VHH binders against F-box protein At2g26160. Designs and how they scored, part 15

Target 1, 331 residues: F-box protein At2g26160, of Arabidopsis thaliana (Mouse-ear cress) (q1pez8)
Amino acid sequence: MEKPEWSELPGDLINLTANRFSSISDVLRVRSICKPWRSAAATPKSFQCNLPSSNKMIETVLSPTTFFRVTGPSSCSYKGWLIRTKQVSESSKINLLSPFFRQLLTPSQQTLDLLKFEVSEIRQSYEIHIFDKYLIQGVIGKEGPSHILSRVVFLDNLIFAVGQDDKIWCCKSGEESSRIWTKIKNQVEDFLDIILHKGQVYALDLTGAIWWISLSPLSLLQFTPSIPMDYDGYDSCNKRLVEYCGDLCIIHQLRLKKAYIRRSQRTVGFKVYKMDEYVAKWVEVRSLGDKALIVARDSCFTVVASEYHGCLNNSIYFVDNVRKSVIRMKL

## First folded at step 1 (VHH)

Design x2 (framework vhh_7xy4_2)
Fold by ESMFold2-Fast, scan of step 1:
Structure x2 (fold): chain B 331 residues (1-331), chain A 123 residues (1-123)
Amino acid sequence: as target 1 above (331 residues)
Amino acid sequence: QLQLVESGGGLVQPGGSLRLSCAASGFTFSSYAMAWVRQPHGKGLEYIATISGSGGSTYYSDSVKGRFTISRDNAKNTLYLQMNSLKPEDTAMYYCARDYYDSSGYYLPFDYKGQGTQVTVSS
């Protein structure tokens, strides 16, 4: 098990908590001093969309989150740390989150002058909280509100998400909020991911096929064939979409086949394919070169490895479901 | 300046009723899901009920389902718990809690909770 050093925050960085940015004056101060924080402070606030379920409406809340690269004072190396922040817009709070796990970091007793650190925005994503059965166990529970929707994509005034039912859902954004999630009609396929790529929304199904979302009428059109290769002895049921060097790519997470149930839950490797836009075919990516892929629960993106402490070239960083820890694998 | 102030607890006979209230201030009340949780003396925190920000969705623990009703008045920034058919095992300190309305609830399900109000059910 290989924990990436760069994804673990020094204790002092935990001081970027709700208490530090709970007022509008704190938000304005950050915006006037630092452009990356100004970008975060200017991002859309959390908002409610309703999900129909049987004969009731279930509330869902969309919360924007931002991944930042944080570097030390100008006299230090240009290498930085990966952090994730979430603005609790109703109170103007900015919360520090684990980059890979859905958890709020506990405030440090030491104060940190974050204005001495340089931060740069690397990725924005959205989390969806669904108000459903709530289970509390102990002081800090691993139980929380269920998440039925994930992998959110925002395009103009439309919001797309993958549901727990593995279908694509759509909601209109708007100022006054009878915002209601609706399932795109006539979906036979089960979907794993969606991505906005070059102004178009693409969806990835269980077989590795890419679908394009047409907006007039709202429908799914198959864009690529299924990936023709399943590896003998491996299961590629976990697949993600990512942008790599301007290309739309698919990541296959390989596990041992279910004939060996105890081992089938372990990730043994990855395969990455890029879409050849010229012929609309998948081409295997044999090396990520000087880059690494970050496979987080709600977001998947590329980083330049040399810009991060402890990040290695040609690597994929992900959360292992068996070990509940961040693991690195070389492509 | 965020505050949750519980009231309405007290001593009551088995089979009796109590109505708890929680006055919220310092945040946009209607934008947050709210919960009631309780802690019996010497035991851990126990979930009782939650209500969505709009009041459109409610969920209850099996131990209180059909006896307790959670409600809210967003115009008054107040959360309520109507407790009927009280049993000795309902004796606990009752807390009003603001739900952490997104995925950080995985480890920290409550953003904030109040000071509590004691409910004692005894003959």
Scores: ipSAE 0.000, ipTM 0.261, lowest interface PAE 13.4, mean pLDDT 68

Design x3 (framework vhh_7xy4_2)
Fold by ESMFold2-Fast, scan of step 1:
Parts: sequence; C-alpha cells; structure tokens
Structure x3 (fold): chain B 331 residues (1-331), chain A 124 residues (1-124)
Amino acid sequence: as target 1 above (331 residues)
Amino acid sequence: QLQLVESGGGLVQPGGSLRLSCAASGFTFSSYAMAWVRQPHGKGLEYIATISGSGGSTYYSDSVKGRFTISRDNAKNTLYLQMNSLKPEDTAMYYCAKEYEVTYSGSTYEFDYKGQGTQVTVSS
C-alpha cells in the first residue's frame, strides 16, 4: 500500500499558514492581499438547528470544512498540496486539518513567506455535532457510534442530509425560517449518500439507483435504474456519489463478506459507474485516466493527479476502516 | 494505558473564576473530541462543553454559554475549561471525557471514558 505525500502537508508550510489564520482579523488581512485567499476566507459560519427525535428536540450544529489546493506562485511544477480547514466556533480562529484524518497538522520550526502561496477551493463540506443529554450520559462508559445525520449538502437556503434512518432530511437555513429538520415525505427507499451536481441535489439508494430531489414540490423522483452487483465473496453495500469529468458517478467500495468483526472488514477494491446523460444508463468506468478520486469521510471528489504532489493517475485515495492511514488503490 | 487526570478545582465564591485542566495520555490526543461533564452530589451527569480534535469547533450547554470556555493544547495533550462568573449551581465534580473511537465514520460526539474528576465548590 502506498501512502500519498499530499495526504499530509509538510509542517513548515502549514505552520506559517495556521498562524496567519489564528483570528478573524488575520482572515480579513489575507482577503485584502490575495484574491484566492480572500475567497477562501469567506467561508460559511457554523449553523445551529434542531432535530426532532421521539418526544424531544436534539440540538445540532453544522460546522463548515473546506478542502483547498495550496501552491507556491514561484513553483515551476504547478503541483500543490491538499489541505482541509475548519472554523473554530466560539473563537475567531481557523484551524488547518489533515484532509483525511480528524487531527490538526503537526507544527514545524521552519518559516515560510505566506504571501508566496496560492490557494483554490476544491470542496465544501460540513461536520455535524449532536447534543443529546440522555445520549451523552448513556455513552459515557458505554460503546456505540451515533450517526443521526451525515453527508450534508447545502443548496441556497436549504440543507439536506442522510439520517440514521437511511432517509433524506431537509432543514431551512434562513433567520426567519424554522431551523428544524424534517424528513422528505413518502420515502420508501433507504439512502446511502447525497450530492450537489450541476445545481441539482441527487441521492443514492441502497440498490444503486439515483434519485433527484425536486424542490417544487419537495419530493424524490427516481432518476436512474438500480445497478445490482453480485461479486462472489464481496459486500458492495458501501456506495458513494462523486462527480467525475462532469458526470454523476457511483463508487462501489468492495469489502470481503463474512468478516467475524464488522469493523475489521477490509476494502479489497472499487468499481466506478457513470451515468450516460443521453440514455440515462450506467456505464462502467474502467480507468480514471489522468485523474484520481478522493474518498473522504464527509465528501468525495475528483482531482487532476498531476496537480498534486505524490498523487498518481487512475487512483482512488481513501482511509480504510481497519488502518489509520490513507490508502491508494488503482482502478 | 489510557489515562485522564483532572485538576484545578477548589472552593470559590460566587462570581469567581477557576481554570480546570485535564492531562491525557495513552492515545493520540489530537484525533479525538474531548468534553467536560459534571456531576452534582447525588445527581446525574450533565454535559458542559465539547471541543473537536483539532480545536476547530466548540459547543456549550445553555447553562454555561458565555461563562465557560473550553480549549485544548494538542502539543501538551491537555484539555482546559476556563470558568467565569461562577454560580452555586455550578458546584459539582467535574470530569473530562474522551470521544468513543469511531475511526472513519462518526460526526457526532460520543464519549466512552472519563477520569477521576476534580471538585468545584461555589459558596458564599
């Protein structure tokens, strides 16, 4: 297994960048100096909302995270590094994170000139925080994950997410609107993922079918047929949506069946399918060409491999649930 | 191996301030969200504040918003709680708690371990 260089930026580069974004004032200064950093610094703030559950309301907070490509303007290679940033709520600071891990990048003693760097926004996503007094009390001293909402998509004044009940939920983001999550009505299917593609919101169900979310009225309409996969000895239930070369694609993550411990189930391969826009049929993508797919916890996206240090063509980069490292697999 | 050691509690008058610390060891501190929870004598655990692994997000219970500040120093493996404008109702044993290990899939805060605690008493 090959660990990509761009999965972790050099400490010297990140130390200076992190120090510059230690306050809102620093963000405003950067905006005045550099257009790419100015755009990046205008990220959405944390958003408070409520999730109904049984006979109570659960407080939730959405915290924005943004993936950036960072390059030096004087670099002859044009290659850059992938970083993730996160705004500190109750604080004016912005912290730099590893793109694949839930940790702050390690500082170094080297200093760099921040004004020599360029950044471009690659992807916006959200981290969800759930506050349930009974759940928090029940978890202290006990094991078990809670996945009430995941895979958040922001569209205008609407927010969509996949719930623990495998249904699509919607919330309004406006100050004058109710900030209460509600399920989209008449859902029979179980959903795995959601994506914003060409100004439209699409959802992926358990069978591999894509659904379009109509906003007037708010409803789910089946867009493609299912792609049932029967790989002998493999579990393909872990599926993600991604945009590849302007097309909406499904990533099928293959894991061995009958693992004695579910969390020890290893990824052994991938299959990728794209939608043929003219006939609305799925076609297998056998090669990603000069591109790579980034399969992160809250987001999946495509990059041009040659634009990133240590990134290889025709590759999928992901974090295996057994190992705490970024793994590359060739498609 | 995994250990959380709270300190900094004590007796303080209403309106006073205290700074609690939690020294963590036996795990990669920066990879986990941390929380402060409290337990008044004879009552259940109450959530106070949570901070993400990076320190990039913080969240507070309504009873302490504007009065308490949670922070962390990942280089020192230490969690802090700055408590201002203390009230008699803040009297409790305070514990720091580590997020349950959800390696690649969790975005919710769940906690599976707490230390021995540090007592905070707010009186006259």
Scores: ipSAE 0.000, ipTM 0.194, lowest interface PAE 12.3, mean pLDDT 68

Design x4 (framework vhh_7xy4_2)
Fold by ESMFold2-Fast, scan of step 1:
Formats: sequence, C-alpha cells, structure tokens
Structure x4 (fold): chain B 331 residues (1-331), chain A 123 residues (1-123)
Amino acid sequence: as target 1 above (331 residues)
Amino acid sequence: QLQLVESGGGLVQPGGSLRLSCAASGFTFSSYAMAWVRQPHGKGLEYIATISGSGGSTYYSDSVKGRFTISRDNAKNTLYLQMNSLKPEDTAMYYCATEIEYDSSGYEYFDYKGQGTQVTVSS
C-alpha cells in the first residue's frame, strides 16, 4: 500500500511534529490542565449511523476530528503548527492525525507532549468509516456498489454528506434508531462538496453551480448558475467550497487532462471565485493576500499564513493525486 | 507506521481447522473495518470476510459462509479468522486488510498492509 510522505512539507513543520509528540498518556494529562485540549478530550466520541444498501443496512461511524494550531509557550513567536486530532470511540484516548492524510501518527512510533504547548482550535470535521464488503471487493478487482460518504456538515438536528454516487445524503442526529442515511429526493445534478456558511448549507455541483439546502421541506434549490469554465487542455472537475474572509468561495483545481486515467492527472494550478450572495454572481479572487487555503480531504479552510511555520502568503496547500504528497501552489 | 502482521497459517488436512490472527498497530484499530482476503498461487485476490469497527456487523463470501467466522478483540488490537471444514480450494496466502478511502476528487488511498500467512490444505 501507499505510505504518506512528508518530504514536500516545510522542514520545520516535519521536524516539530517528529520531535515534540508524546504518548497518549501525556495528551490525557493535558486534559486536566490545558483548556483547549481538555475541551477536545471531553467532546462526545464517535456515533453510529446506518446506510441502506440494497436490502441491507451498512454500519457507518462518524468520528469527530479537530484541527488545532499549536504554539510554543514562548511569548516571542506567534507562529505555530497545524495538527489534527481524533478522539477514539468509547475511549479516553486521543490520536494524532496527519492534517492532510487520514493516516495516524501513533504513540508507539511518535509522541506528543502537549504540556509544552499552547493550542487553539481552528476547525472541526468528521471522518466517516463505512463497513461494506463491496467497498473492499472493488479495491481488490471485484466491482460492486460503493456508498462512501464525505464532506460532513451538521445543521440543527440534521447531518449532511456527499456520497460516492455524487448525491447529497442526510441523517437525523437524534436517537440511534433514527440515524439512518437517506438520499435527498429528486437530485438530477451530481455534487462535489457541501459547506455550512452563515447558518445555511450550500452544495456545489459538478458544473460549478451552488444549491441551497432548504430544510422545510428538505430539498435542493439552485442558487447560482453554472460556471462555464472551459480551460483548453485542463480538467476542472475537482472543485471545493471554502469560506474566505467571510465570503463563500469555490476553488477550481486544474489538472492536466489525461486520455486514460483521471486519478493520474497532475494539478497544474488553481482558480478561486467568490460568490456574491446578494446577486448570485461569481467574482474571481486573484490573490489570497496574507492568507492561505488548506485543501484537505475532509475539510477546506482558510488560515493566516504568518501564524504558521513555513506557510506562505497567497498559497494553496493540497494533496496531489499523482505525487501523493502535500504540495503548495501560489494563487 | 501502520503495520498488520498475520499468523496462524500452516499445513492441514481436508476437513481440518485453523485460526488465523492479525496483530494491528499504528492506527486506531476500533475505528476501522477489517477484512480477510486471500490469494491462491498465481491468481488474483479474493474477498473472504469483513467485520465492522465495533464488531457488530459481519459479511462473508459465499464460498466460506457457514465454515469461517471473522471476529476481533479491540482491546488487544487483534483480528481473527476461525476456519473450519477446510477444503483444498481454501489453499492460499491469507492477508489482513483495513478499509479503504476515496473522495469525490478521485483521491484514492489504502490502509491495506500485510505480509500474509500461508494456508495449505492437502491430503
């Protein structure tokens, strides 16, 4: 299998991660001392939902993860490091995750001493673990249906996610018996992403159009027109939603078009567009100024570059499908 | 680093039994679905059984249903496969595997890592 590589990250970030991790027991001791880590450790653990597939129910587990900015106790530096943590279901343990990859940095090989650091919460997200024999069969050369869910958003008593079938799925967060994923009815378009923005859930379709999720009745209503992006020789099928300076923005990831294999396409650039919510128009964002965008699998968010070691202004950090490593590009 | 170490294979006569084990490390074992897959010499990988992270759900291939039982001990980070009524066609290298990940951008990565354990059923 593929191993995550850190070679393209700033050396300082890699070195701090390797040299300053401590055991799970050290993380749990911080639960009683450090307010942000205590809050994270006390947060409810994962919970179970069921996904219907044919005539069976597939067990799914939503596991909360939190992105933190970690700084030293020194008052001389405001720069910190981006880390991600995951609380183990029905356990008092906290696991450290790669910010960009789902893979674990484990206590048996890496240690983290949070007693030496100050932390601030940047963003919460969710990982979805799906149990499905067809998912495994697909990987090992047998074809079957796959209903992988991603891009989790919570709003009121509802949970939304994007399925591998490129449709929006919804689950109620109440009693365990009511936590059944249901596809929202009458979806004609294919969706790439969802985001919670200013108390509303927005969905992004394959053509770049934004849809508003109405809660009463539960339905998708087209909010903006498609973005007719014809980049000769480039594929813009990978698009993400992000909040930038209070505005809802769309990120177009441009890949060199390949004749045969989509997953082998290399990223060659980005375009960012800001939604004018009042007139439903797109305006190109030509510079991120003093900020950077973090495009991770489960989350997409903005950071102030000067607050992070090795982070550059006007940059987008992402994982390239071909190189399988964290890469930065200037907008 | 994620590690999966299979053990318990061996030579057994038709009708016999074996119990395979998979020691997992380097990830939060209880949060991941686990699978057993096998590869006969010179053939492709064949799915055998899967178990959810909690152990509450299991699935089996039709070729082993009723004969094999998948289970896990999350306190010991160990996955098991109890194999009964073994047949010559069960001869294969057996591998332990974790669930895989995909996203809507086409990014594909896997947590399947194991050296395997050989099961030979012969008379």
Scores: ipSAE 0.013, ipTM 0.408, lowest interface PAE 8.6, mean pLDDT 70

Design x5 (framework vhh_7xy4_2)
Fold by ESMFold2-Fast, scan of step 1:
Structure x5 (fold): chain B 331 residues (1-331), chain A 123 residues (1-123)
Amino acid sequence: as target 1 above (331 residues)
Amino acid sequence: QLQLVESGGGLVQPGGSLRLSCAASGFTFSSYAMAWVRQPHGKGLEYIATISGSGGSTYYSDSVKGRFTISRDNAKNTLYLQMNSLKPEDTAMYYCAKGEWYDSLTGYYFDYKGQGTQVTVSS
């Protein structure tokens, strides 16, 4: 396993803010040389939704974040770095976040020179937080505040998320009175992930089956058969959805099965499956070719490996749950 | 331009009351959590209370719970702290702070605070 260097940034490309420029003209100049910077400055702001829980109404905050590829505008190399950003307040201020961890990157003492850099938007992502005393405190033990809703997906005026109860929840984004999370009715299955693919929202259940979310009426319809979790000697309880080469695919994270004597369940490999439309069955993807899969906490997506520093072909980059580090595994 | 302007501090007797105000400008006030923090002379910053953007959720430090009430008027872009049953140990410079969510490990980071308003509780 190898740690990617693609997330390393030049010392001067940290802690991006309008306050680092001598005037508003400097901010506008950055926007003029990089369309993604202008787009990021105009993106929707965080907003509040309410989540019913037992006899309480819990306030939740939905915050947009963006994955960018950063490269030098006059560079002879087309390779760049993967960064994640969040716009703050009503300003041109942009905080740099870790692509894989939900944390702010440590800023350097060097002044940023944005005339040397180009930024390309890769993916829009969203985080949802509950307003809780533990969110204000930051950390409890070795864990952060609970993620009550995750895997956020937007479709027009609808927002979907996977709850900590492993059910799909839905909220309307438009009207403040309708910004109340509602669990989709009649869910028997436990869900692990959701994805927007070709204008449709798909959900992944614990057994590896993909479900289609029908919007009229709002309901879940089984789209693919289950994939048995009977890998010889392995457990596959962690699964993610990803779009790969135009296909909807499932990523299975493999760990050794528990024995009588407790052993750490370290990730030992991955399996990737796509739906074969011709035979209506799952088929294994045995190579990612010139691409790599990014398995981040809030999003899972494909990149062309050659476009990133230190990114290798046919690779999956993820956070090892045994170690707090980004690790690469060859598919 | 982001601005937070605190007011309402002063000298008060033990057992008395004060209401602090914070006038906010330069950002969409209702979209952000707000907090009151204080700094006694020669000590570090102490969290007092926080309120969600809508005003529907509030949290307090144990030292002020039941005595202080945080509230907001989103139409007026103003944050308030009603302080009752004041004690000498409540003497501090009080700051209004704007919250920003960073991540699940950090939680809310109060990324901006005003210049403060002094509260002195003495006979």
Scores: ipSAE 0.014, ipTM 0.467, lowest interface PAE 7.8, mean pLDDT 71

Design x6 (framework vhh_7xy4_2)
Fold by ESMFold2-Fast, scan of step 1:
Structure x6 (fold): chain B 331 residues (1-331), chain A 122 residues (1-122)
Amino acid sequence: as target 1 above (331 residues)
Amino acid sequence: QLQLVESGGGLVQPGGSLRLSCAASGFTFSSYAMAWVRQPHGKGLEYIATISGSGGSTYYSDSVKGRFTISRDNAKNTLYLQMNSLKPEDTAMYYCARVDYGDYEWSAFDIKGQGTQVTVSS
């Protein structure tokens, strides 16, 4: 018998999801169905954007994924489980995905019986896949050449993404003939993340600086100075953008410096800073209060901890790359 | 509602040629990559060729590179496979397949038709 990898991963949120999902799995084995999500009537369909390359056009596909909170019908508790889904075809099939990994759950867990559960949409995201040799030969692992663009953000009729080349790319969402990826010109810096915040698109560069994307003309303008963020004995190699209580925040993942014992790549903590948009400076967030941050593969977002089974206040849930497991850390 | 109808197979001598066709209906044809796969009698499915939704990109298995050409006519919702320099080893039932995009499931081929038999024999 094969056991899904995600069910063996440590971490409070994943362990709770696995435990409660095991209960859901029993229901799904009896009542497995392929139906659309009732609360997601406006869920977008997959669509194509073309990438120019070496005298040919490479096809890329934008596939919607949605994070849901799922609650039991017979419980008086409003607490639920966090799941991620991907709709395979317009007509019927929904795949269940790990919230933290780009892993597909086993076929027995692909469908959800909506008659047994109430679902509510938390976040919508997109995955970008390139049509290439690796797609048809199969790609095993969390990352592959099929993921050449990430962190999809929509603004008006424009789509933005971060490329594998650490540059910002743009595409129009109109008719198929106009859906051609174009790299924004004159980018000097390399970028880690991009986010839509209060109607503006912001990008985070490798030095910790925030850039604003101007639409007339399409260009990147530096919004904050570079932040060194080098703490004594630690480095901050991973940085993500997130919205927290209406504020734009940066999450710094702290690791021991590589020279310190063989476990030096292990995450030891987090620092969170919110941007003061008026003076373009960072203010440290010392507590998340009754909230938790979900640092997922394709998205970062805030949840109210009390709305989720086993989710703790003032916590950050993330994937540890060394152990390939979900870990919780208190801020 | 998804329907794929293969045609064009037959008996040919080694070194001969055939052109296979697949008529698709029940989905937006130009929005999906399409593939040809084959199954020799008593063996598993073997990937042959794939074409992107726009037709701008094609990929082939090593066993058919330089001999087979995959193409599509999106206005007619039709997929084609031009087979040249046929060998006895090409004898199989040929299926048209719609390719579903998945994170680690490239094997998500929708094979809905009955296929078309190709026999290469003297």
Scores: ipSAE 0.012, ipTM 0.396, lowest interface PAE 8.3, mean pLDDT 70

Design x7 (framework vhh_7xy4_2)
Fold by ESMFold2-Fast, scan of step 1:
Structure x7 (fold): chain B 331 residues (1-331), chain A 125 residues (1-125)
Amino acid sequence: as target 1 above (331 residues)
Amino acid sequence: QLQLVESGGGLVQPGGSLRLSCAASGFTFSSYAMAWVRQPHGKGLEYIATISGSGGSTYYSDSVKGRFTISRDNAKNTLYLQMNSLKPEDTAMYYCAKDETYYDFWSGYPYFDYKGQGTQVTVSS
């Protein structure tokens, strides 16, 4: 439950790094775009997809975001910092986002000149914004927003997401009339996550079994058995999918259950399981070696720890529901 | 270049009406939710209303609910705010904004990237 070491970072990037993990009103603004930012600006733009709900259509917007690694050009170190960004307008202005939170950090009068830094793209992700007057009222007036759809994955002309009903939903990215979310038929399982892996979409159910999404016909086929984890008094619902060293893995976030103190569930550790694709069996990953896992809200991914300042080997970086800070745990 | 040009403000008596308009350019107007926000002299920005990209869904702050109506004409790339039963407390510079909403699990605050010089509304008795 250790926080990153901030004192090792350069002054102008320390402020940027702090802003990625804190809800503060003073953030660095970007005024210049280097070549990698201009290339990222050419990626797919926002898409509108409509979600049927009882007596109405709920509008949803898929917004692309990009994770970057930033390094100083004159540094002898190849180490950098993780940032996430979204272009606000066609005027080339860039919004800096927290990599772990959905929160947009408010721009300040201070600026970051990106022409002084080398930037490399790590990962593209999508945020879902839901436009519904009752949901907006609920989010603004109540603690904690409800997300109807999460965990967006694109495959060719298809878009997949996990609904709050724990079912997989699909939308076509083509013409406007085809951009209506539909629930995949005949789902009896409850799903926690989806991922694109080796050109295929896989879904993770509540028991830790992985399902393959077949496109002809559109259907879910069980690909692995459930994970064989002993309960030992842990909550089994907090699982994510990640690609680790080319393998499809499950991250299980272990939280103690206590019947009377329900609002203070503490994360006590993690277990990671690798799918052996040849035999379709689960194998526990005992160490991440020289790598770390980033468990962000919209995406989970692997980084080589030595390429990032303050990132430790064999570590998982995440946020608890009740904490407003990034936490590190060793696997 | 993203441009938002507000117009239609002016001086009006309490109980009167005004219709504001916002001409948008430099982005695909129909693909984005739009909002009206206001700033009274010497105070912070206050959210007023939002409308979805298609115009099918709207939301209003409690201070204007039942008095103001937001609408859009996607063929003309124009956003409107019909203001009825105006009060002295409605006196402010009004801005239209392209909706870039981000929600923290705990705060729930939307973020709007607003541009333009705004249009002044003065309600004087």
Scores: ipSAE 0.000, ipTM 0.315, lowest interface PAE 12.7, mean pLDDT 69

Design x8 (framework vhh_7xy4_2)
Fold by ESMFold2-Fast, scan of step 1:
Structure x8 (fold): chain B 331 residues (1-331), chain A 123 residues (1-123)
Amino acid sequence: as target 1 above (331 residues)
Amino acid sequence: QLQLVESGGGLVQPGGSLRLSCAASGFTFSSYAMAWVRQPHGKGLEYIATISGSGGSTYYSDSVKGRFTISRDNAKNTLYLQMNSLKPEDTAMYYCATDQYSSGWYEDAFDVKGQGTQVTVSS
């Protein structure tokens, strides 16, 4: 099999300053049967967990996905491209996913020959596939399909996720008969996000407080105070957890309070806070320096901007649901 | 590349039976729910049945419930539809489909990739 006369990846394979999902389609020219060499060491696999519902069990499947930084072997540039991949069952091919969305790219962009490229693993995440047509329709709300469980993290033999009910759910990973999702007991709070940080699982509630998940017994313990930061003229429409320079941080996504209905979902800025664990005080992060934050649907993480084509320092990249595109904002 | 190949259709008399098959490739078959949908000549697509990735859960449209049975063989990457007590109104092109962004929304959000297999019920 011979490659096309194309000899290198164009510099715009992934440009985080714009909607590049169609551009990625135009750039990818080669399909491959190649297995990722780094997956041989990690060996991530799909597995089933059951979700209890009234008089039956609803099947859920956790499927691993991996974010990679990709560079050409013959390139003199140290800059690379951000991709997201999912293994196929025969391990002879990999599927390409949109980095910011849960969906597969079009069939013409589904495979990549990793033997032609140098790849570095950045982050592993999991997709949750849930089978219950009526439960999904009842939980999601008015605007279309979604997943009941999101934001998966692993700790030891345990798996944690945030439910559509804004509660933390837990499942054991090791035994097939014991892989049943259960809601952690005595949750009064509603949760937005979870993260694994320094060997501990932390959860973020609607008020901006961080909770620690204790494993024996499974329980939630408040770790930080609420962050009651009112901004004149702004609403915090979304909050995420991220690790930035070794610190656990909260990202606040801001919108204008008095925007017209069509503009009410438009993001106008971000605030980032870290917890000073010794003083138990929130400290604003005023600059990300040489780094950028990637705020994807299932993952939130930090990258060194200079290592990526089209990535700018002191920036946050996120999906704008109104424009349905990836947008950059300065911190 | 994702590929779905349907087979097993044909001409049968009312009250007869047929078994349809769908050979799937290019994705992790056992991780995704599968569906059968049909399209009568000159009409829109109609949802028939879905099955979970493991095969442990199934759902059916009211028009086929009790008559059709959906099943899968994950070792062979194959989906089946057993059709019993066939009626003239079951006449349609039958397609298998998968939803890789949501496993539970098959009436509107599915991808029909194959050529289908024709079922004709006529006396």
Scores: ipSAE 0.000, ipTM 0.292, lowest interface PAE 13.5, mean pLDDT 68

Design x9 (framework vhh_7xy4_2)
Fold by ESMFold2-Fast, scan of step 1:
Structure x9 (fold): chain B 331 residues (1-331), chain A 122 residues (1-122)
Amino acid sequence: as target 1 above (331 residues)
Amino acid sequence: QLQLVESGGGLVQPGGSLRLSCAASGFTFSDYYMAWVRQPHGKGLEYIATISSSGSTIYYSDSVKGRFTISRDNAKNTLYLQMNSLKPEDTAMYYCARDWGYSYGPEYFDYKGQGTQVTVSS
């Protein structure tokens, strides 16, 4: 008797989303009666982009995923649920996913009256799928080749992604002939994340420095200093970018240091920093107030906690690498 | 309700054959890539075979090439795995999986069934 591969989120947030939706037809019904659903669901398209690799081109597909808040039909100012949706790569249909996992939500025996629910779009992101015979056949519960792309950002006609080689890659989103991934030249730094903020693309390096991606010419320019943080007994090598209250912030994920090296370690806490633009210093965000941070694999974003069932103020929701479950930590 | 129900496993002697079936319900089966994966006792998931939504594109693990055949019947919402020339190292729990397309590993399938046990021993 082994534990399930995937565990549910603690609290009401994921339990409500996991136990409430039944089918694609139900999602399409909601889309047809609600303008935001119809607009968002009808527009998202998958893009094919090719990744050069030594002796071949590897086909990659960018699949749009959208986070929605689902509420009652009236603007009654009460809480909703966070859901994630995705179009199937070989289908125009929309599937309901766990907000944090790439697993389809399994409907409970309970029926939702979808005519009584409204949705609002919170965030759009992209999943990257790679079509490589050897990646498929050679993987035994492990990640594929080092050039796998993640964390996608669109800006105008350009697409940016972080590779597993910790470099920034770029592709044009226009005609199919122009959709070839190219590594940005002259990268010395290793990168962890990218974000679109105030019309600009920013990248986060391993030292906690933020870099600006200039489009004319295409280049990386250091925007902030490194974060010179020493955490007694903690490892902070895992960092993410997030927009919080209009500011670009860095999330430091803290794990215990070990005498022996572990690839997967439990998270014990978080630190959040923003740049003080007036004094050019990193300032610790000691409280998220009435907000919560959602730290998902392909996206990181802020929500107003009071707008969501089971969501607590001053909290960070993330995937635990050891237990394979979503956990809440208070900041 | 989304379901994948595997069947056809059992005990077989080396060199024997088995045919596994996976009955799919709760989604439009013909719209999805499908896969077979296996997990030997105490080991990780191993990718065996994938088949495209139309059945035109098929991939096999090197360990099963020439011995296993994946197929599908979209009219019956059923996925099959014909296993020939079975070896003791083929002993595992076999799972039917729904695939969003090729991803970073077996853990990224969007749904997996409960499994059917295959044991190859004399």
Scores: ipSAE 0.000, ipTM 0.177, lowest interface PAE 15.0, mean pLDDT 68

